# Designs tried in a protein design chat: VH-VL binders against Cytochrome c oxidase assembly factor 8 (COA8). Part 170

Target 1, 167 residues: Cytochrome c oxidase assembly factor 8 (COA8), of Homo sapiens (Human) (q96il0)
Amino acid sequence: APERGAERRDTAPSGVSRFCPPRKSCHDWIGPPDKYSNLRPVHFYIPENESPLEQKLRKLRQETQEWNQQFWANQNLTFSKEKEEFIHSRLKTKGLGLRTESGQKATLNAEEMADFYKEFLSKNFQKHMYYNRDWYKRNFAITFFMGKVALERIWNKLKQKQKKRSN

## First folded at step 15 (VH-VL)

Design mg91 (from mf2 with heavy chain A110D; framework fv_ebronucimab)
Fold by ESMFold2-Fast, scan of step 15:
Structure mg91 (fold): chain C 167 residues (1-167), chain A 124 residues (1-124), chain B 111 residues (1-111)
Amino acid sequence: as target 1 above (167 residues)
Amino acid sequence: EVQLVESGGGLVQPGRSLRLSCAASGFTFSSYAMNWVRQAPGKGLEWVSGISSSGGRTSYADSVQGRFTISRDNGKNSLYLQMNSLRAEDTALYFCAKESPFDYLWGTYDFDIWGQGTMVTVSS
Amino acid sequence: QSELTQPRSVSGSPGQSVTISCTGSSSNIGKGYDVHWYQQHPGKAPKLLISGNSNRPSGVPDRFSGSKSGNTASLTISGLQAEDEADYYCQSYDSRLSGYVFGTGTDVTVL
C-alpha cells in the first residue's frame, strides 16, 4: 500500500532564522556548525513547568554558549585574516602571484606556515589563558547549578512520596 | 568608568519610525545581555525588550511585539532599538540597561547599570 | 495588568522604618523568581538598590534590606533619611510573559 506521509511545517518562520528546531521538539536541538565559530549551537527546549532554578541553569548554559561562540568566531576570523595577509605578503616577497597557473589558490610550504602558526600562538597566548580561566569558572558554575537542580528534583520527589504515603 | 549613553529620541508623528542608540563604555559590552526599559512621564517603569550577549536571542513586551526590533553591534559597543508604527502610548523616556554578570552563588539577573535615558514624544 | 503591585505611597519621619510590599502571582514571585529593587530620584535614572531578594550592591547603606515570602517581596528602609525620598520599584521575571515585569512603584516621602 502507498504510504501516506504528511508534510510537516517548521516550528519557526523559514525566512528569518537558519537555527530552526524540529517540529514538536521536547528536547534540546543541535544545529549545524556556525559559519564563523565552527561550533554546533544547541537550541534549548523550555519546558512549561521549568522552575526558576532550572531557568537559571538554562540561561547560564545559553550565555556560556554565546560567550564561547563569540570567542571562537572572533578568533577564527582573526586567524583567517592574518593567515591570508601572511600568505599574500610572503608570495609578494617571492614575486609569485596569488593563484597558480591552474587557477588554484597559491600556498606556502609547511616550513613557512609553521612560522605563522608559531607567531600566532605566541601572540594569542594570554588571550587563550584568559579564555581557559573563564571556561573553567563557567563550567564550575554550571556544575554547581546542576547540583542545585538535582537536589531540587530529589526534594520534589521526596515531597511527592510523602504525600503518596499519607493515604 | 562604566557608562551607558542613549541618543536618538525626539518628537515624532504617530505611525512613523525612530531608531534609538545606546553607546556603552568602560566594560566588555559583548559579555552582557542588554535591555530597553521605558517610563512614560509621571508613570512607572516598563520593560520593553532584551537581547542576549551575542544578539542571538531577543525578547519583547507584548505591547511592542511586531513593531520594535532590538539589535546590537558588539564591534561598536552599541545597542539599538528600531521603533516602527509609533503610537501616542509609546511616549516615554527610554533607558538602556545592562544585566549583571551571572552571580555564581545566586544566579541573579538584575539591571546593574542604567543610562540617563532619551525622551521619545509621539504626538501630532 | 501583569505588573507587580506596590502601594502608591509610603510616608515616615526621619529615623523611622518603612516597608514597601511588592505582590505578584504564581507566574513570577510566587513561582520563586528573584526580586530586585531600584531607587529613582526625580529626574535621574533608576539605581540598583537590592539584588536577588536581599543582596546589597556596594555603596548601598545597610539600612536597606529585602525579603521574600510566597507571592510577596518587601523592601525595608530603617533609620529613614531625607535622601531616601524617592520612587522605589520592584522587578521580577514572569514565566507566562517570558519577560521582565516591574512593580507599579512606590513614592516614599520623608516628612
Scores: ipSAE 0.624, ipTM 0.844, lowest interface PAE 1.6, mean pLDDT 86

Design mg92 (from mf2 with heavy chain A110S; framework fv_ebronucimab)
Fold by ESMFold2-Fast, scan of step 15:
Structure mg92 (fold): chain C 167 residues (1-167), chain A 124 residues (1-124), chain B 111 residues (1-111)
Amino acid sequence: as target 1 above (167 residues)
Amino acid sequence: EVQLVESGGGLVQPGRSLRLSCAASGFTFSSYAMNWVRQAPGKGLEWVSGISSSGGRTSYADSVQGRFTISRDNGKNSLYLQMNSLRAEDTALYFCAKESPFDYLWGTYSFDIWGQGTMVTVSS
Amino acid sequence: QSELTQPRSVSGSPGQSVTISCTGSSSNIGKGYDVHWYQQHPGKAPKLLISGNSNRPSGVPDRFSGSKSGNTASLTISGLQAEDEADYYCQSYDSRLSGYVFGTGTDVTVL
């Protein structure tokens, strides 16, 4: 009996994904940017005959995607929160309300915002250094396992060729 | 110190529900996949459920699929297991277990840190 | 349940070596999935003993070693000591179940 609904895809790590790859997909899919991290999720195709080494590569890539999405979602939310707090504080100091007469959010000019951007970048320097370190480690691991998978596939083709020669 | 502490176990009648919690400390909880593993009295270990670092992916043993729900709250460093429609065969000590970090050479995902467990007894 | 098969018990004298086998199938160990080993003393949580077939975590004595060939993984304890009396469990992944599987467990006695 046909196995309905046997599609293989991973849900985007952040929030609930509305993007779904085609049911009969034979390759990975790239979705729209996540609203919090602004990164595009990859929906992974899982072959029926996935090798353990291929599973390791897929798990490394999935875990790296989740790590990356969590980092940037948190960074973007922190930036937005601190920016709003800074604007609110400065407007209160000036005796101004939070919204203009048109109902839009009141804002500061570029000169006033320059201090915030400098402070934010300086404050997050160490955090970004640790992110870059971990990103390089993860990326090297992914590249290494991609190489292992490539060698496995070459070895399997050589085995198949040898079997064909002997038969 | 790195620590996992389970709670929420107890005596419960068949068909009812129970919610287990696991409190993590001493490591970046949001960076690691988490699992529940159980052990019936005098029996071996049985994997129950797993959840990815963000909570976006979950998996379940066939024996609990449709009855148990794993979840996590990274802001509270907590892992949960909602157990519905409990059966006598669910009687076990329930362990919270953390998956190891990336092994850049081997790609190994073992259960490197375990809690002490919380006992769940399903009996009429 | 299609869990990994271990002997129920193995025994040895202090200073001897004992080996625990863990036998799977083509959907787990035989397919090439890594095998991990855990030590559990009575009334205690399991402790990771061997990760990824043969790697020892920090703090695990070098007298514990792991290997894997075909459908079978093995844990060898050399220089057996009294504190090695415990239950030992292997663990792997099973592609048909799409989940983790544990071995039946082995009770090691030191006599």
Scores: ipSAE 0.461, ipTM 0.759, lowest interface PAE 2.5, mean pLDDT 85

Design mg93 (from mf2 with heavy chain A110W; framework fv_ebronucimab)
Fold by ESMFold2-Fast, scan of step 15:
Structure mg93 (fold): chain C 167 residues (1-167), chain A 124 residues (1-124), chain B 111 residues (1-111)
Amino acid sequence: as target 1 above (167 residues)
Amino acid sequence: EVQLVESGGGLVQPGRSLRLSCAASGFTFSSYAMNWVRQAPGKGLEWVSGISSSGGRTSYADSVQGRFTISRDNGKNSLYLQMNSLRAEDTALYFCAKESPFDYLWGTYWFDIWGQGTMVTVSS
Amino acid sequence: QSELTQPRSVSGSPGQSVTISCTGSSSNIGKGYDVHWYQQHPGKAPKLLISGNSNRPSGVPDRFSGSKSGNTASLTISGLQAEDEADYYCQSYDSRLSGYVFGTGTDVTVL
């Protein structure tokens, strides 16, 4: 439902940045969406001569990805579970069975479901605020270490050129 | 309040299996990578295995690769180590250790919280 | 096998300073990986003493200090006290092993 999309969009930045290097130098790959989180995992290439700083960046990015995937997988499971409980509760109140005569799951109208979405969003407001805070902290750290890695690579190239000249 | 409690150790014959557990309390278990570190009687510390916060990534020391399996259940705040094909050299006190949060300034990880350990003796 | 070499033991009297070396190789300390230090009293679990080469966690006395240069990290205990009698372990990361490595451990005796 659109309300489910709104729920996800409210808590996750619309423009989640992924590292996407130029095609010929791209060793990272993006997989299909995870069944539970509906996020695409990035599989990180580990360079042959990974520096300590490069390892710090990679571990931070991998851990941030897992934190993000785990948050959304849990959020989606909680949403689905509570939605089903709400529908069953309301159907009992109406004296209706859990399935139609055709064997399909019985559902509520859009107006009744609006109550559920409002309650769910309200109940999870603090959780989503803390998610956004931590998301920004993690992305700030990633950007900081990306800058440090870039400077290290520039310095190493200059250092290698200097060594070749001294030889 | 913050603690890790290991269990499941004991005396086991070579070639058999044993499963260790670590119960975590006082912190958000699902937010941190976890590790197993062992110490043979009268010897030093040896890193055994690590697992990421979600359980999606695992790593192992060469000495246990292919024999041990690390896993976690974030819903139960529990870490596990399945030890198969045990050898006499696996005899050690096994510690559960929590990896630090990412340090913004230093960008590194260390083991900030440790359990008291559970003793595994592999002997015939 | 431990990948980082420490002296087996060091000893001192109360009030003296002792230094424990932790020597690695080009695949760990020499490559630039940070070194952390742990203190272990007999029959107890290790406790974090120094993180990130020289940072002291809350509750650790300023008598403990760490440094790193080249292939070697050092832990210095100034104003040695009886309660400092323990085993001390350094720890780093090794790119060749793709895993964490500990030092051989040093037994500090306070005479």
Scores: ipSAE 0.305, ipTM 0.711, lowest interface PAE 3.8, mean pLDDT 83

Design mg94 (from mf2 with heavy chain A110E; framework fv_ebronucimab)
Fold by ESMFold2-Fast, scan of step 15:
Structure mg94 (fold): chain C 167 residues (1-167), chain A 124 residues (1-124), chain B 111 residues (1-111)
Amino acid sequence: as target 1 above (167 residues)
Amino acid sequence: EVQLVESGGGLVQPGRSLRLSCAASGFTFSSYAMNWVRQAPGKGLEWVSGISSSGGRTSYADSVQGRFTISRDNGKNSLYLQMNSLRAEDTALYFCAKESPFDYLWGTYEFDIWGQGTMVTVSS
Amino acid sequence: QSELTQPRSVSGSPGQSVTISCTGSSSNIGKGYDVHWYQQHPGKAPKLLISGNSNRPSGVPDRFSGSKSGNTASLTISGLQAEDEADYYCQSYDSRLSGYVFGTGTDVTVL
């Protein structure tokens, strides 16, 4: 077992899977799709000379990613659970078994499933609207801080040129 | 009401383990980073450990690295601190503390809500 | 371990002004990390008093103010009152430790 311990949250219902970036990465790393959210996580590189402003941007991006992954992991679990409950209920009403003769899950036709999709979308409409609002707010903030970091980098370059000129 | 309530403290012998819990209410627990801060009797505050909103990132003070493990269960609105290989110098009141929402203009993450603490005494 | 240095105690009379310094280094306050201040009455949990160097949370009186310059942050309490008698702690982030750091704490006595 590694000195730091093993992965702890393999199957947590509302959690996201962990991943490890390449050992010597000096850039942000994009991982495989998370098994719960189906989103690709970004592992953020932390430079040794990270400014406080750069840290604020990175924390905002990391927190936005964790918020986004938790939202979609929960949404996907809710969708899958309610979909199976709907299918089982309808199959029970028809007097059909839950599995086909080949052992695959019994399913409903597209027309029957349309009722579930309509109900699910309707039920989750407000939840998705709040998600979109928060997503836009977070991206506005990220863009704002990206601009502040860019200005800081320009200012630092100008300061370095001034310092070299004075020598 | 936004509230944090710690539990699990007590008297424990050196070298043993203890698990602290912190129950959160009145806010969306899964949206905020959480921290443990301790205070030895008559002494100042010392940051112990922090955990991100999803639990995917953790950090520790050098004094507890390798001995303590921070974790959270967002489904139960609970924060935990597993303390192993306890030493006399770990004797303290242990507070859980919530980080503030990100201030979109200034980007500050102060500890805006604190629990009342749970006392851990490591003594023979 | 405390990385930020505060005076052990400051004292004043009601209506006077007192200032508490919080001195760090190039890896924390001097690098530009924000400083937060907490007030702790005996037997109570700390309460956020000042966030992000100078911002007051809702419910904190205007007589509390914060500032930061170089390696040092300061908390000023104007119009000192009996209920201000408490311990005060500064807090910042330290890049060398990759974690939060608190000040040594200052006991404010109202004479």
Scores: ipSAE 0.615, ipTM 0.836, lowest interface PAE 1.5, mean pLDDT 86

Design mg95 (from mf2 with light chain G30A; framework fv_ebronucimab)
Fold by ESMFold2-Fast, scan of step 15:
Structure mg95 (fold): chain C 167 residues (1-167), chain A 124 residues (1-124), chain B 111 residues (1-111)
Amino acid sequence: as target 1 above (167 residues)
Amino acid sequence: EVQLVESGGGLVQPGRSLRLSCAASGFTFSSYAMNWVRQAPGKGLEWVSGISSSGGRTSYADSVQGRFTISRDNGKNSLYLQMNSLRAEDTALYFCAKESPFDYLWGTYAFDIWGQGTMVTVSS
Amino acid sequence: QSELTQPRSVSGSPGQSVTISCTGSSSNIAKGYDVHWYQQHPGKAPKLLISGNSNRPSGVPDRFSGSKSGNTASLTISGLQAEDEADYYCQSYDSRLSGYVFGTGTDVTVL
């Protein structure tokens, strides 16, 4: 008959994670970069006994991640689309075809592309300023809720210590 | 100005499928989580399903899990509910509802904007 | 079925105060999840009335107030007016169901 708990090691929190099934994560994990945003998503572990306050922090972090990924995916798609439109327009103005004799896409030289980069950055300056503002607001909120969660955990540990002393 | 408009409801036989749509206007649709809430005639509100701002996370009430699929198209400012294997118990007015912006002080999410609903009747 | 319990009806005279209770359990209100309140007039969509236990959205009169203690949340309507006649629903989150739950609803009548 197998031993039930007789040889279980009484270990630190890192040892506790060993009791999770091999195919389940007992903590957050980082995925591969998203195709469009090029950002690595964090997949959040949801504890069985998650408090309402811990849920608020997790939801805030998840929403901030999705906001950030959508911003960069949209920015990258807009950049690619406008870049191709710029190249096409300039090649048409010069009377050049869209493909080289080798069948590759025709491109502009670095000096000509500098005009596009200048225009794109200027056009998107306000958008990036609003992104930075919102990024800081979200990070301050995350820090604030991390503090609230930390205080809740300290209070819970103090209550556990008090109960243990009473017993 | 700021609106949610549901469509796609109607009379449908048990076991069949129906797809509901919700068109959003007047706000940045891609920034907010969305939900479907139903109300059977003369009865109270029941949460059905929710979807995160990007569409990457979804959740369902136990009564519809495995039968309904929530989705969104942020490029079209549209929310969808694909309803399969419909039952008489699914008969209800279906509302789409937007989650409020996160309250940075209290961390509150409430359903701040609602559509007028689309009626789904599952009957033979 | 609704997960949170509300009285079926509450009545009062114009100018008086009425209070609607919303009672939950250890997996929702008593656990500490916020309670929101919605007002629904006949044939209309619900309207957010109170968010996060006690916060009033812009445009909601200060006659409406919310509170929460233990396993019960309360909505109080002071200076009751004829236009307050509607159905009122509380809403919270339930960790056992991993989803949102609504109250049974309360019909407020102005006598």
Scores: ipSAE 0.642, ipTM 0.856, lowest interface PAE 1.5, mean pLDDT 85

Design mg96 (from mf2 with light chain G30R; framework fv_ebronucimab)
Fold by ESMFold2-Fast, scan of step 15:
Structure mg96 (fold): chain C 167 residues (1-167), chain A 124 residues (1-124), chain B 111 residues (1-111)
Amino acid sequence: as target 1 above (167 residues)
Amino acid sequence: EVQLVESGGGLVQPGRSLRLSCAASGFTFSSYAMNWVRQAPGKGLEWVSGISSSGGRTSYADSVQGRFTISRDNGKNSLYLQMNSLRAEDTALYFCAKESPFDYLWGTYAFDIWGQGTMVTVSS
Amino acid sequence: QSELTQPRSVSGSPGQSVTISCTGSSSNIRKGYDVHWYQQHPGKAPKLLISGNSNRPSGVPDRFSGSKSGNTASLTISGLQAEDEADYYCQSYDSRLSGYVFGTGTDVTVL
């Protein structure tokens, strides 16, 4: 059947995580953790009759999720890279190779790694401070719009109740 | 200085492809959604396509759906529009436009910064 | 019609006021989506003039004001000046199209 050719039309990149929400999603869906950020993405349901306030809330939540995932993906990548550079530097200072005689990856003890964590936190202090500021700004805005949407829904229910009583 | 500069426009024959680029400078490109807006000679503005800050979400006008693909490279501060199966009706000046920040408290998601545009002419 | 409707042209003398209407439908302006306004001089890119129905960006003269009621948004230019001669476009979001829509555009002529 000619339909067999359709199955081979596109070759997707191998090894890349793909998120597939359920087909009959009527609610927000939580997916698997992202490879780099280690955060679970939320797939937002878009109602057919979405109000302007509901759209603003959804768009704000989607943008906040992308901002948060991007921040942590970059942070985790930077942490991993600098951790490896730190280990290499310390092993070089000791005159040791990157691998043990048995071929295992050479490691540092807990006290030496504590030095790395302190250094990493110290030099990333301002970056984390700005992240926290922006997180609170975004979360405040989300909470504010959640409140507006809730009030809109309460008002709509009250209007429906009055219309029902008026016949 | 906040600036957007489009490039890649030119004369192409119907049915062919063209790729537009938009180079951003003076702001944190990865923080903002981006859009393509076109304007045919002597006509009004028409929204073409939009992309979220990370590139994870895209949207298209019905007139270009299935033919155009929007993408971005945040590491290069660049926005792209891949245009396939071009038609005479696609002839227009193509603008790159940045969305304003997520300031929903004040009710705005306007296109606050625009490039100068790049001209695409689809003709035999 | 999926586009927002504006008058083709509006004219006035220096010092007068002109108003440009932008009429939508139940899937955009009437539904409550915000309206933004752009000014475009010949051969130039559009410039954001009014955001979120009535907010003026920094650097936009207070002669420009916006409002929205029901299915119609309006841009008013008071104390009309020669440099106000340009094309003006409204823009909103359309839930039926799941995308942005622009107005047909209005040419403002200063006599």
Scores: ipSAE 0.275, ipTM 0.711, lowest interface PAE 3.7, mean pLDDT 83

Design mg97 (from mf2 with light chain G30S; framework fv_ebronucimab)
Fold by ESMFold2-Fast, scan of step 15:
Structure mg97 (fold): chain C 167 residues (1-167), chain A 124 residues (1-124), chain B 111 residues (1-111)
Amino acid sequence: as target 1 above (167 residues)
Amino acid sequence: EVQLVESGGGLVQPGRSLRLSCAASGFTFSSYAMNWVRQAPGKGLEWVSGISSSGGRTSYADSVQGRFTISRDNGKNSLYLQMNSLRAEDTALYFCAKESPFDYLWGTYAFDIWGQGTMVTVSS
Amino acid sequence: QSELTQPRSVSGSPGQSVTISCTGSSSNISKGYDVHWYQQHPGKAPKLLISGNSNRPSGVPDRFSGSKSGNTASLTISGLQAEDEADYYCQSYDSRLSGYVFGTGTDVTVL
């Protein structure tokens, strides 16, 4: 099983940002981490007799996932770009090239990088605050609709039990 | 000001291809699902295609499935409709439309903002 | 049927009330999917008038109201005014088609 898994990975190592759920899936499928967001996407199974309320919950969950994926993909790209620019700038001020005499990329020590992290967090404070606000709003809505779906399923079971008793 | 502006329509012969664009401004384009809706001259509205906020999910009306492809570029705030194998019955004014934010009380996604449309005429 | 049925036209006098019906099937309205309403003036884009059966968006006059019962949704325009002369379309989701479906449209004439 491990040997076969390694062989499959070797033949198709690329395409992490695109995935396809297993054929004839009857449940939600969890994919590999996205290339940019590093979050695992969920591919939602659509039941044959999905109710309108169940569709509302699924669409809310799908849109929340895509919103979350896009936020972190953009944030990670911005972080990487600004980190590279910061390192480049600091090496230039020190009179150092981008590479060492051994050909390796020149790096800054942890103390020097602390300045960048503090600046990045400060600069993005409002953005992260709005993200957290929207994250809580979305999860509150998901919980609310999960409750509605649960009540619908209980009601349907009670109706079926009533019909069985009356027959 | 929230605005959608369609472009790319024109006169095209049957069997040819045409690509429509929709430019969005005044809102966070990447946060909302987008749709194409068409209206033949003197006729009613017909939903054509939809795309999720990231572009990861698409849907099509049976009449265009396999011929049209919806896509988006969130970095450019743009929505596209690639129309292949055009037929006379594809002649219509094509609107792009934005889905509303999820309503936390009712859970609805209505088409809250519409562009002015771009006319596609499929004729010899 | 792959679209929702509306009357072709409805007419009324200023100040009168008119109602537009939108009839669906077991795969859309009757199943429980929400109905939205759009107003379209000649040569202009449609405008969202009612969302989720009865919710009126900000900026839409309270003269417009929506309701839904069984297989039929209704749009009521009270205190009819000249600017209400337009085409009106209902919209829902259809589970058989796995997509959105619009009504046939209703032309409202103010006499």
Scores: ipSAE 0.585, ipTM 0.822, lowest interface PAE 1.8, mean pLDDT 85

Design mg98 (from mf2 with light chain G32N; framework fv_ebronucimab)
Fold by ESMFold2-Fast, scan of step 15:
Structure mg98 (fold): chain C 167 residues (1-167), chain A 124 residues (1-124), chain B 111 residues (1-111)
Amino acid sequence: as target 1 above (167 residues)
Amino acid sequence: EVQLVESGGGLVQPGRSLRLSCAASGFTFSSYAMNWVRQAPGKGLEWVSGISSSGGRTSYADSVQGRFTISRDNGKNSLYLQMNSLRAEDTALYFCAKESPFDYLWGTYAFDIWGQGTMVTVSS
Amino acid sequence: QSELTQPRSVSGSPGQSVTISCTGSSSNIGKNYDVHWYQQHPGKAPKLLISGNSNRPSGVPDRFSGSKSGNTASLTISGLQAEDEADYYCQSYDSRLSGYVFGTGTDVTVL
């Protein structure tokens, strides 16, 4: 489905405070859990005077969130699909219907599902290893850029204090 | 072979609509942000619209905001541009362009892969 | 329309060096957004030539170099060759427009 949430142009309305635009939160906003990934999306506040370095950090965080959301949505979808295929195959082999007498979906017991879980984890081991590798790379980069932004803000505050003192 | 192929261009009258498509192959389409860039005959490049890897974030140039809609179908490795209320000024060759992977040291994205373009002519 | 200003044309002889300027404003290059460069031969799609001010993608000759200072970025082509005859475009991001901007383009002629 088409998703809303790309970097939207925010035209500051007249009367905007120095911090908060009227139509946007002056803070990052946390949304409800995604149906497929089970992760809560963060909607990033974009300040009017965002520096290029701040934009790089925000884009990296947004890209990392989308990467993380897509990975887990795909993983959960694949798990769900393969789980249902396994259950249907086993029930068909036993000569059982897909529904119970109460109309609920028929399920397998824990012992019967153990083989599926083992196979799924084994099959996806390499994928999860690559995910962890990329997760560490992304978090290293985020931390690195957070440090750069912090230094930039400290430098700007020092420059402003110097100007005020000289007056 | 990494490739982007645009289609859907043609002659269209002012005020009408046209939908462009871009088919991607040779790379993991769902991992990269995509863009549309146009070039009027004999003129320079103009960025039109962009979409994030998941499709959750979109952006538009002021000249097309409210008239054009960018979308993608990651299951089909396809990018789209729905163009409504077309004007003579929209006449251009429309390129599909992929953003490069994030450079973890410098935070750089550039348009590293481009299609050959599809021509849109808005004329009576 | 382009927000970054480039000279309309630049010319040189084989073996010489030519430099193409790309001048922006305080909302783009002057704000220290990265500049990318693209090469476009007649009838062809643009090709990424320089990314992030000075980085050369794989396959791009070291004759091409980029630099940036203040509100101006420059592309230098050393040892000019006939195959370098093309249009060249700079690109950056503009905070006022909240979008990507391209240069006006420069036609490089090899005499």
Scores: ipSAE 0.185, ipTM 0.694, lowest interface PAE 4.4, mean pLDDT 84

